# Designs tried in a protein design chat: VHH binders against Bark storage protein B (BSP). Part 25

Target 1, 288 residues: Bark storage protein B (BSP), of Populus deltoides (Eastern poplar) (Eastern cottonwood) (q09117)
Amino acid sequence: AHLRLGLVFTSDNNERALQDSGLYSPDSEDSSVDIAGRRFHSGTLNGSSIVYVKTGSHSVNMATTLQILLARFSIHGVIYFGNAGSLDKKTMVPGDVSVPQAVAFTGVCNWKKFRSEKGKLVFGDFNYPENGENLLGTVEYEKIKMFSPSEAPKEVFWLPITKSWYNAATEALKDMKLRKCYSDECLPGEPKVVFGSKSSTSDFYVRNKAYGDFLNDNFDAKTADTTSASVALTSLSNEKLFVVFQGVSNVAGETSSNSRVSYLASYNAFLAATKFINSIPTPRLACE
Below, E stands for the ipSAE of ESMFold2; O stands for the ipSAE of OpenDDE; V2 stands for 0.75 times the mean of E and O plus 0.25 times the DockQ between their complexes.

## First folded at step 8 (VHH; framework vhh_7aqx_2)

Design t03 (from g30 with D31E D59N; at its last look DockQ between E and O 0.50; V2 from the best seeds 0.00; counts 0 for: pae E 14.1 > 2)
Fold by ESMFold2, look of step 8:
Structure t03 (fold): chain B 288 residues (1-288), chain A 125 residues (1-125)
Amino acid sequence: as target 1 above (288 residues)
Amino acid sequence: QVQLQESGGGLVQAGGSLRLSCTTSGFTFSEYAFSWFRQAPGEEREFVGAISSWGGSTNYADSVKGRFTISRDNAKNTFYLQMNSLKTEDTAVYYCAANPRWGFTSVNPQEYDYWGQGTQVTVSS
């Protein structure tokens, strides 16, 4: 048997990008299998051997599905693609693809009682029109405990992308041309791949400019999504290689663009993921 | 240097057939998606059909589906438009186009970096 690459994504629109590309070929007509209500597809993506699965929205669905993928299939490493919001429009705009070097859960929080002063987010600092006391108090951001087979559980905040795969992505995707137009709508500039970002994951969408600025200022996060840290945690816990591709679909605090730009973001993330997949070797290991 | 050259245009009777060819040079043919566009006098360029670098994804405008077929021959660095059951409304200058965005097709001319000079197709009644 050969070790395959796992390609994971959350939504029908992500799957549509894969389908519209015409690059996926199933191994056979019955090469998919249903496990716990999710369909796992075995085949090739532009010649590279993969198993892909649509996981469903947000971190719990991703972690559950990814753990099944890693437990039931022979997977060398995990490739994720999906949409994200930019927290810094000077760095990234809609249509761009972010390849982060680290991701963190920023939705694992201790919401402190009123007048606690031991939190990083102090709601009173964001009162309008004037700062002061706020009955929501403060929020403290917490580390999570990561379990793995080769070391004792440890407290972590930043979850690093696999260094060798991050480096391979920087080489494979340099000067990559991304899709600028869909139908009769084009991005105002040339979309680009941005490397080296940090990314925030939570189970809520960050549409609010003040909160987006807070995340950028206090964590140096350039993007926010609902999924990437769950991919990182699950992959690291299973000691699997992984990489994350985020298509920027919006900027926090700005009016979201139409569905065509959102699809372009998905498609560009898919293109980046596919080019990366085709650039790496799939090892052929002896059976055990 | 990148070059695209159309051939095979001409005058044809309605109901007839033509085959257009686009010969390419100056790039790695197998890495590019290709498209045909057409332009009638006074009109904007109109998407006709496209083929992925792999050859497995082909798209056609509704006005030509079932009548036109696009194909590619990597050995000859050439791709084709087979035009059957031609109508007078198919009269236009036909352009071939290529883009460097590995493998995917598009209906938008802005996605194509390289263009041929065009070949006239005239369908008479």
Scores: ipSAE 0.000, ipTM 0.243, lowest interface PAE 14.1, mean pLDDT 87
Fold by OpenDDE, look of step 8:
Structure t03 (fold): chain B 288 residues (1-288), chain A 125 residues (1-125)
Amino acid sequence: as target 1 above (288 residues)
Amino acid sequence: QVQLQESGGGLVQAGGSLRLSCTTSGFTFSEYAFSWFRQAPGEEREFVGAISSWGGSTNYADSVKGRFTISRDNAKNTFYLQMNSLKTEDTAVYYCAANPRWGFTSVNPQEYDYWGQGTQVTVSS
C-alpha cells in the first residue's frame, strides 16, 4: 500500500473544477467520510492516490480541516490549489497560476499607538487628500510562533514551500499550457504558470489597490489569499511536504473578474496541481 | 515545422464505416490533446470529438456519440477517428487539430493551435 497525497481547496468552484475534469475516481461508491462537518474523499486523481477535502474559506477552516486530514489519513504530503488575487498585474493576470516559493501571514499585526513609533504599514501614506491626518496610525506586522515535533517553537514570518516539491513543480510544470477559454469566453492573453513568487495570507481578501501595492512593495508579495499560509503552517507543524498552486482570479484594485474567469483560474490551478501530483512518486506505507 | 495531415477520407455508403488518421510532426505528440472538427458545405465548422493528452479522457458531440471513437497512438504520432454507422449528414470536410493544453479537452476551436488541411468524407444514401 502507498501513502496518499492530501489535496485541499476551499471553494465550491475548486471542487467543481475537480469534478468537471473527470480525472477523479473514487475508491468506491462509499469512499467518503464525514468528520467535523467536512467530507473527505478517498480516490485517485488521474491514477494517483489522494484524499481531497473542501475546507471552506479562511485560515481557521483550512487549518482545522487539514489537521484532521493529516491525523486521520495516511498522507505523505499536501497539495493546495485555490484562487488568489494578483498584487502585481505586470507579472500575474487572471487565468495565470502562481506557484509561490513562500507564503506569510500578513494579518497578524500589532496595531501601534497613535503617534507612536511607526510600523511598517503607515496608514497616513494612504490618506486622501495627501498629507491629511489619519487617526488609525500605523500597524506593525508580527511573526508567528511555529510549532514542530522535532524542534523548539520558533518565530517565523515567511513560511517556505517544501523545497524539494517546489523544485519538482518547477520542473514538472515547465512550459505547461493552461486553459485559455471557458465555453465561449476566452482570456485576452495566454495564461502562464509563474514560479518564484511570494504570497500574502490574511483573514481578509485583498481587494484594495493601495494595500496590494504595499504588500507587493514591502514584502514582495505577488499574490494574496486567505488560506495558503495556513496550509504551510499546518503542513510544517506536522512535518509534511507541501506545495501551493494559486489560480489568479482578480487583480487588487480592479473590478472583479466574471465568474467564468474565476472558474478558469481555479481550473488552471487544479490542472497544475494534478500535473504535479502525477509527476511525483508516492512512497509505500510504512508498517505501523 | 508543425504539420498535421489527415488521411482516410473518401466515399462511403450510409451505414458504412470509415477510419480517419491524423499524422503529426514538429511537436511532442504525447503532450498534446487532439480533436476532430468537421465542416459541411454552407455550414460552420463544428466539433466532432477530442482526446486528452494522456488518452484517458474523450468527449464527443451529441450527434456522433456512440458512433464515433477517437484514439491515439503515441508511438506513431497519430490519432484516429473511427466512424461507424455513417449517415448522409456526416458528409463534411474533416479537420484534425492539436491543443497544447494539458489535462482537458475543448470544444472551442480557438484553443487549438494547429490544424490539418482537411479530408473529404462523403456519405451517400
Scores: ipSAE 0.030, ipTM 0.501, lowest interface PAE 3.7, mean pLDDT 90
ESMFold2 (binder alone), look of step 8: mean pLDDT 80; pTM 0.820

Design t04 (from k03 with S57R I107V; at its last look DockQ between E and O 0.02; V2 from the best seeds 0.00; counts 0 for: pae E 22.7 > 2, placed apart)
Fold by ESMFold2, look of step 8:
Structure t04 (fold): chain B 288 residues (1-288), chain A 125 residues (1-125)
Amino acid sequence: as target 1 above (288 residues)
Amino acid sequence: QVQLQESGGGLVQAGGSLRLSCTTSGFTFSDYAFSWFRQAPGEEREFVGAISSWGGRTDYADSVKGRFTISRDNAKNTFYLQMNSLKTEDTAVYYCAANPRYGYTSVNPQEYDYWGQGTQVTVSS
């Protein structure tokens, strides 16, 4: 018996990518366990020992399921893959994979009283046709308290990806070729892996161009999703290694991608996650 | 550096069989998915069949299902197209192709980086 890697994702499309690959082998005919309505699968992914689980959408479902995974299974580290929207089409477009170096909750906010001191997001600056007062006023973004066994709780905004795993991912995935076509539909260019970005997580989808631009301009966020920061917070609180792979499925403010491009995004994130998993050593004996 | 070379083409009577081989060099054979495509005069290139690097997936065009079998021999760096019950409509230049992308097959020629020169298959009536 040895420590396993935890592979977590939220959606049917993510699971379909794993299943369609043919790379997963269950440990036995009955190697899954249902806990709190989620099914945890123990097996190997292209030879690497994993436990995977489809968590359900958004931060609370991810955090709940991931905490169960870490409490009930012997997990060395956490690999997340899933879809995200690009906030900067010059950096990445649908089909690309983002490997961020840090993620943050951008939905934890103080929505201030009308005519309070200006926060970071001032709705009146977004009025059309001209700026002025806006009854929604202004929003200030808040840090969150992070609890862990080794430190007193501390206020954090940026949740860093595990440095050693981020570095390993940059080595393993440089020049990686990703899937370009599904059925008759092909991406217009060659999809690529993009490293070094920062990512925004909120419980609402960022489809609006003005807000996407605000996040990019004020946080240097290149992608937005609904889950990555919950993976980071939960992993850091449990002092587990983790890494995030985001498949870009759309660009904020542009027409949403169709289901084929969305699936390609999931598949490419899955490919990146799998290559990373196969590139790192797994302990042969229990370490904790 | 990378080479794919088809062999085994020729003339055969309708209802007969023929086996094409694609010998490869210059890359790690087990890391690649492979495909056969064909092109008749005046027509677009047509997908025939593909086999994945992991061996768990084979895909065939509907027009050849049940008659053609694609296989691979990793020890010999070679993959094959066994063509049975041949029809005059199968007459074409057959191309082998390699896809270096990790872990899947594709019916789309845009995803194949390496191509052979082609071998003629002619099925007489």
Scores: ipSAE 0.000, ipTM 0.375, lowest interface PAE 12.2, mean pLDDT 88
Fold by OpenDDE, look of step 8:
Structure t04 (fold): chain B 288 residues (1-288), chain A 125 residues (1-125)
Amino acid sequence: as target 1 above (288 residues)
Amino acid sequence: QVQLQESGGGLVQAGGSLRLSCTTSGFTFSDYAFSWFRQAPGEEREFVGAISSWGGRTDYADSVKGRFTISRDNAKNTFYLQMNSLKTEDTAVYYCAANPRYGYTSVNPQEYDYWGQGTQVTVSS
């Protein structure tokens, strides 16, 4: 028997993309299992054996669901696709798919004492006028403790995407054409896959231009979402391979994209994930 | 240079069968979705069917569903249209088309970047 790949995403829109593609085939009429309020679906994605689950939004839902997936199913690796915001419209725009090389929790912080040593985020920098004082002070970002079976816990900030899978994705998705149109609405430009970026994950979605710029400038984060780092942390903690595909749905500081654009982003991320899944071999289960 | 070439067309009696082939070159065959379209005299070009990359999905027009089957052979860079139970209404020039978007099929001809020259299929009563 072959191991399966885990496919995880957060939203109904993501699920819709999967369903609308027609590429998923359940193993049987009863190939879904409900666990802890989540529905796990076993089947094939364009011929590749997978288990997929919609996790719901935010890091805790993703982490708990993914841990269940990994505990209850024979999963070789984890593929995430979902939506993210661009923090750099020069490099990626709505409709594009980002394949980050690393993700970080940027919501894990200590709030510094007012007028103490400055953290990385200086609230006063965002004051109007420019030289105004902010009584909120500053925030310092913290590393998180990462647990793994084979190593002592360690403090980490960046969670790297599995290198082998990242490289495989880069090769497999080279020059990949993405969907440009949905119904009668088309993106203004040809969407593209973007490699090599870093992504920010927090429990809040980054819509603010100033904060987006801050993340981009200080952490080199090009995208922001609420779940990617949870995928990374959980996968790493279970010593599983993982990769992240982010459909860019919006740009920080800009008006929200319409529902069609958001869907296209989801769909494109799904396509990228699918192509990747089909490009990698799945190992056999070691005979116990 | 990208090329799509149809073959296998011809004259067939109603109720008969015909298999069309589309041979491709100039791009990575496995990455593309493919479709068949047809155009009868005086009619608009219409969608017949499509097959996604790796064959995970096939779509058919209602008019041909159950009678026509699309398949692909990646080793030969060729995909096929098996037409069974042919009707006089199936008479048309059949075109093969290529969509570079992985796993994506469309009924919209505008989504396809490359087209064949077409092959005539005539079904006699």
Scores: ipSAE 0.442, ipTM 0.777, lowest interface PAE 1.1, mean pLDDT 92
ESMFold2 (binder alone), look of step 8: mean pLDDT 81; pTM 0.829
ESMFold2, look of step 10: ipSAE 0.000; ipTM 0.101
ESMFold2 (binder alone), look of step 10: mean pLDDT 81; pTM 0.827
OpenDDE, look of step 10: ipSAE 0.266; ipTM 0.681

Design t05 (from k03 with D59N N99T; at its last look DockQ between E and O 0.49; V2 from the best seeds 0.00; counts 0 for: pae E 14.8 > 2)
Fold by OpenDDE, look of step 8:
Structure t05 (fold): chain B 288 residues (1-288), chain A 125 residues (1-125)
Amino acid sequence: as target 1 above (288 residues)
Amino acid sequence: QVQLQESGGGLVQAGGSLRLSCTTSGFTFSDYAFSWFRQAPGEEREFVGAISSWGGSTNYADSVKGRFTISRDNAKNTFYLQMNSLKTEDTAVYYCAATPRYGYTSINPQEYDYWGQGTQVTVSS
């Protein structure tokens, strides 16, 4: 018997992508189990043994669900696919898939006293009209305490994707072409896989152009979502390998993409994840 | 250099069967989706069928559904078009095509990057 890979995602669209692909085969009719209101599915994805679970949105849902997955199932590593917003339309657009090398919680902040020492985010920079005063003051971003079995807790901001898996993904997805059309609707350009980016995770989805620009300019974040950093933190805390695939669904500051584009992004992220899953070996289970 | 070469074409009587082969080289076969197109004299090139890189998904034109089957052999870097119950209207030059699109098929010829030279299939009454 082999260890399984954990496949986690958040939304119905993500699940739909998995289902529509026809690539998932359950181990049996009763190969799912409900735990804490989540349904865990055991089966194969194009021949690779997996357990997948839809976690729901936001970091807490992801973290708690993923921890259950890792505690209750024999998981070798974690693959996330989901949707994100682009913070830089020059580098990635809806339909693209981002494979970030690192993710960060950008919602962990110290809201500083008005007119105190400036934090990283200066609200006044975003005043309208220009040169007005913003009574919100400033926000300083904070590191998070990361726990792991093998070392003392440490303060971290960036959570790196597993290097070996990132490299493997880079190789496996080299020259990968993504789906351009859904039904009768096509993307205006050829979607692409983007490597090397960093991603922002917060409990709010970034739609604001100014804030998106801020994240891009100051943290070099190219995408934003609500769950990727939770995947990273939880995986790292359990000493599990992990990788993140983000289908870009929208651009910060722009009108929301239609449902087809959003689904296409989900599907492309799923395709990327699946290709990666099929490219890596899964170790055997140790005798328990 | 990428190469696609069709074979197996020829003359066959209506109701007969023919199997076309497309042998490929110059790329990782398992990473590519494949398709067959055909073009009759004076007509536009039309989609016949496609098979995904994973082999688990196939699509066929309505005109050939139930009669034609596409398969692939990764060990031989070759994919096939099995044509059964051939009709005179199946007469055309058949082209094989390839795309590095993973996990799905396309009916759009523009999504295929590589093409064979074609093989003539003639179905006589």
Scores: ipSAE 0.213, ipTM 0.648, lowest interface PAE 1.7, mean pLDDT 91
Fold by ESMFold2, look of step 8:
Structure t05 (fold): chain B 288 residues (1-288), chain A 125 residues (1-125)
Amino acid sequence: as target 1 above (288 residues)
Amino acid sequence: QVQLQESGGGLVQAGGSLRLSCTTSGFTFSDYAFSWFRQAPGEEREFVGAISSWGGSTNYADSVKGRFTISRDNAKNTFYLQMNSLKTEDTAVYYCAATPRYGYTSINPQEYDYWGQGTQVTVSS
């Protein structure tokens, strides 16, 4: 009979950030339940009533887990945090947090017939086909159809972050100080929160600079991950509020990344999510 | 202007006690995490202990655990270090430091934005 916030993330590093913070307190009764092999945790995060769940990697795991969360729990809105790669070093570097205004699936493509049949792609080395040409040719990016209870299905590409929650995040996280050091490693500069970006989601990691540049140039995407559009689609389909916090862990095309920077990115995304949660009023329908 | 000022240092016999205070102004005290660091002559600055911005969450260096206690009083804008069972190796200049980095404490001095000028603690046999 009371509404809670849903806090969703994919990885052990995300969960470790939550655990290391010391801000989470499980409920005294019914503090967890296992559904479809995932553990849903009920409690408070720095005083805010939440249900959190570690979903597992990629869009299908996120979408199925989030649908369970929304169907089985009384959820006011969804907060996602996790890691992402920067596609534009001028705007975001490792340690920064991105709060996008819109996200899209960029891995939904129609792979067109190529003009030649001569050649064989080599596993993992498509640039060097056998006996002919590279046959990959051309893809056409596709919109997806979104279903919801109050509207007819519609074709969408950009999935907008909930306007009221995006605006609340811009105010709450303005000039926020983020974590600069983990253990004996420090970021070279001061990490910052960046608002207003667009983000690319697909089921592959964009480590390739050329493809990262393509996404940035053609979609104005500043970050890429494997999850955010799945959060957006599922939340919008269920008509729930949502917001996305991405910790930048790497830059497409750059060779260096390590586990400490990756954890720091997770922690900074967690800090941003927590600050946002603290800034919004608690539901009036809380039980006690 | 943000200001931190340590007080309460002095000369004390080994086995004795001393309480340091760090009085703050120029920022919202409750938004900040605080730490004590110390520096003995000829040595590098070392972490003593820290307390988070929301209070209650503390971290101590192994060398002082069980002997030193950190606390904060948001009403007085003051951060404290209670030092008990003092040893001669505790002799150092003690510095308070502050950061608005939300939700954590750190042993790394690079994460602290503001520093006091230090107060001398001398422990004699």
Scores: ipSAE 0.000, ipTM 0.303, lowest interface PAE 14.8, mean pLDDT 86
ESMFold2 (binder alone), look of step 8: mean pLDDT 80; pTM 0.811

Design t07 (from k03 with D31E S53N; at its last look DockQ between E and O 0.00; V2 from the best seeds 0.00; counts 0 for: pae E 20.4 > 2, placed apart)
Fold by OpenDDE, look of step 8:
Structure t07 (fold): chain B 288 residues (1-288), chain A 125 residues (1-125)
Amino acid sequence: as target 1 above (288 residues)
Amino acid sequence: QVQLQESGGGLVQAGGSLRLSCTTSGFTFSEYAFSWFRQAPGEEREFVGAISNWGGSTDYADSVKGRFTISRDNAKNTFYLQMNSLKTEDTAVYYCAANPRYGYTSINPQEYDYWGQGTQVTVSS
């Protein structure tokens, strides 16, 4: 028997993508189990053994669900696919799939005392008019304490994607063609897979242009979502391999993409994840 | 050695039907996704349709949707293109292609590793 890969995503749209693909086959009619209100599905994705679960949105749902997955199932590694916003429309547009090399919690902050030492985020920089005063002051981003079995807890900001899997993904998805159209609606350009980016995760979805620009300019974050860092943190804490695929659904500061575009992004992320899953071997359970 | 061989092509009148077959050898058939492409004289090779190696999901070009159907028979190592309601613009050399075990379909010929030699389909008015 082989270990399984964990496939995690957040939304109904993501699940729909998986279902619509026709690539998933359950192990049996009773191949799902409910735990803590989540439904875990055991089966194969295009021949690869997986357990997938829809976690719901935001970091806590992802983290708790993923931890259950890892605790209750024999999981070799974790694959995430989901939706994200672009913080840089020059490099990533709706329909694209981002494969970030690192992700960070950008919602872990200390709110600085008004007119004290400036944090990284200067609210006043966003004042309108420019010379106005912002009584909110500044926010400084903080590192998080990361726990792992083999190391003492450490403070970290960037959570790196598993290097080996990132490289494998880069190779496997090289020149991958993504879907441009869904039904009668097409993206204005050819969607692409983008490697090497960094991603921002917070408990709020970044729709604000100014803040998106801030994240891009100061952290080099090209995408933003609500769950990727939770995948990273949880996986790392359990010493599991992990990789992240983000379908770009929208651009910070712009109007929301239509439902078709959002779905297409989700589907493209799923396709990327599937291609990756099928490209990597899964070890035997005895080797765990 | 991997081999793909098309058959079933020929001359047919507009409105008629034709069934193409692609017989494969040299690899595990069930592990591959398959596609049909076509190329008319002076035109680029274009995607016609594809079928995944798992679940049998299919995808078609808009120009052939509702008229063409792709299926596979793992026992025979053969997949098919059923062409109904043929039009003169369907005239082309039709190629079958195979992709490895990544399951998704692609309209990009570059993503296919193996190709047949092609079979001529001519639709007369």
Scores: ipSAE 0.000, ipTM 0.246, lowest interface PAE 13.1, mean pLDDT 88
Fold by ESMFold2, look of step 8:
Structure t07 (fold): chain B 288 residues (1-288), chain A 125 residues (1-125)
Amino acid sequence: as target 1 above (288 residues)
Amino acid sequence: QVQLQESGGGLVQAGGSLRLSCTTSGFTFSEYAFSWFRQAPGEEREFVGAISNWGGSTDYADSVKGRFTISRDNAKNTFYLQMNSLKTEDTAVYYCAANPRYGYTSINPQEYDYWGQGTQVTVSS
């Protein structure tokens, strides 16, 4: 019955970063439990009491697993780390870590009837070689309804990271050194932590330069992933503290990074998450 | 301004062949899906077959599958219905139709915005 931090991530690369760090110690040889096909691990991360779980990809897997975590374990707050694509290479490049202040679902859309009210995404503006009418018409981005125990359901678009935890992360990580090299491959420059970004979540990968630019221009989104908004929604619905750490693995529209650079992104996000976790007090015996 | 015009109809003996053409003007041919419909006396207009822009995919009514073939020639703004092994029940007025909802084909005549005038096909025993 320990009050713990929940550490959630989606992929084998994220789990490998945790395992390769040598910083995780299980509570015992039998300190895991399987629920709904996911394995929940209880232990310490560099001395801080956590439960971690690999959830699987995309919003539904994350939300399902996180709700189980919050319902079945005594969790003080939620830390997510994982990979994301940069939508703006002038602010973030592969190897960097993004700590967003807000995330939103950008895959919840109203695809407008042809020749009706103009939505925000106008496909005809992206015709090549000439702009004009396009039968796909336009798409408007929708708010979602957020349910919580203390308030009536409300429509939201931007899901804010917990303010106190975001502020704590900016202090804990401001001088942080990130990993530059893995095996025989090094990043071309020094990786850095970037604070204050906004992030786009959708269940599709944003590899397309034009759409990535659209998201950046219209939402000021600096990164895109498939999970962060589901962490935010689930945490906010359960009134739990949360924070998001994104390792940049690629830039939308550019040739994807190799697997070693992608792993470095995961590892750097893990390092940022761990540094944050170790910076906040968590009672190991408290019940709350 | 938009025009579809069928040609190639006429009288043909059962078991014979006939090729219908639909020449189009007043719009960008490659953006449209095209369909053939037919109407026998006293009957409602029925779907015969369609061809899409994407890959030239075709679809046919069960009653004509294996006997009729639809094709398109983007250079001539024309699409065709090749009718082989004709039967007396194929006797009808044949209409070509275009759907401005690009890449979409339908068996429902109400989905088509532009129609030709029709061409008579009569199959004799």
Scores: ipSAE 0.000, ipTM 0.089, lowest interface PAE 20.4, mean pLDDT 87
ESMFold2 (binder alone), look of step 8: mean pLDDT 80; pTM 0.817

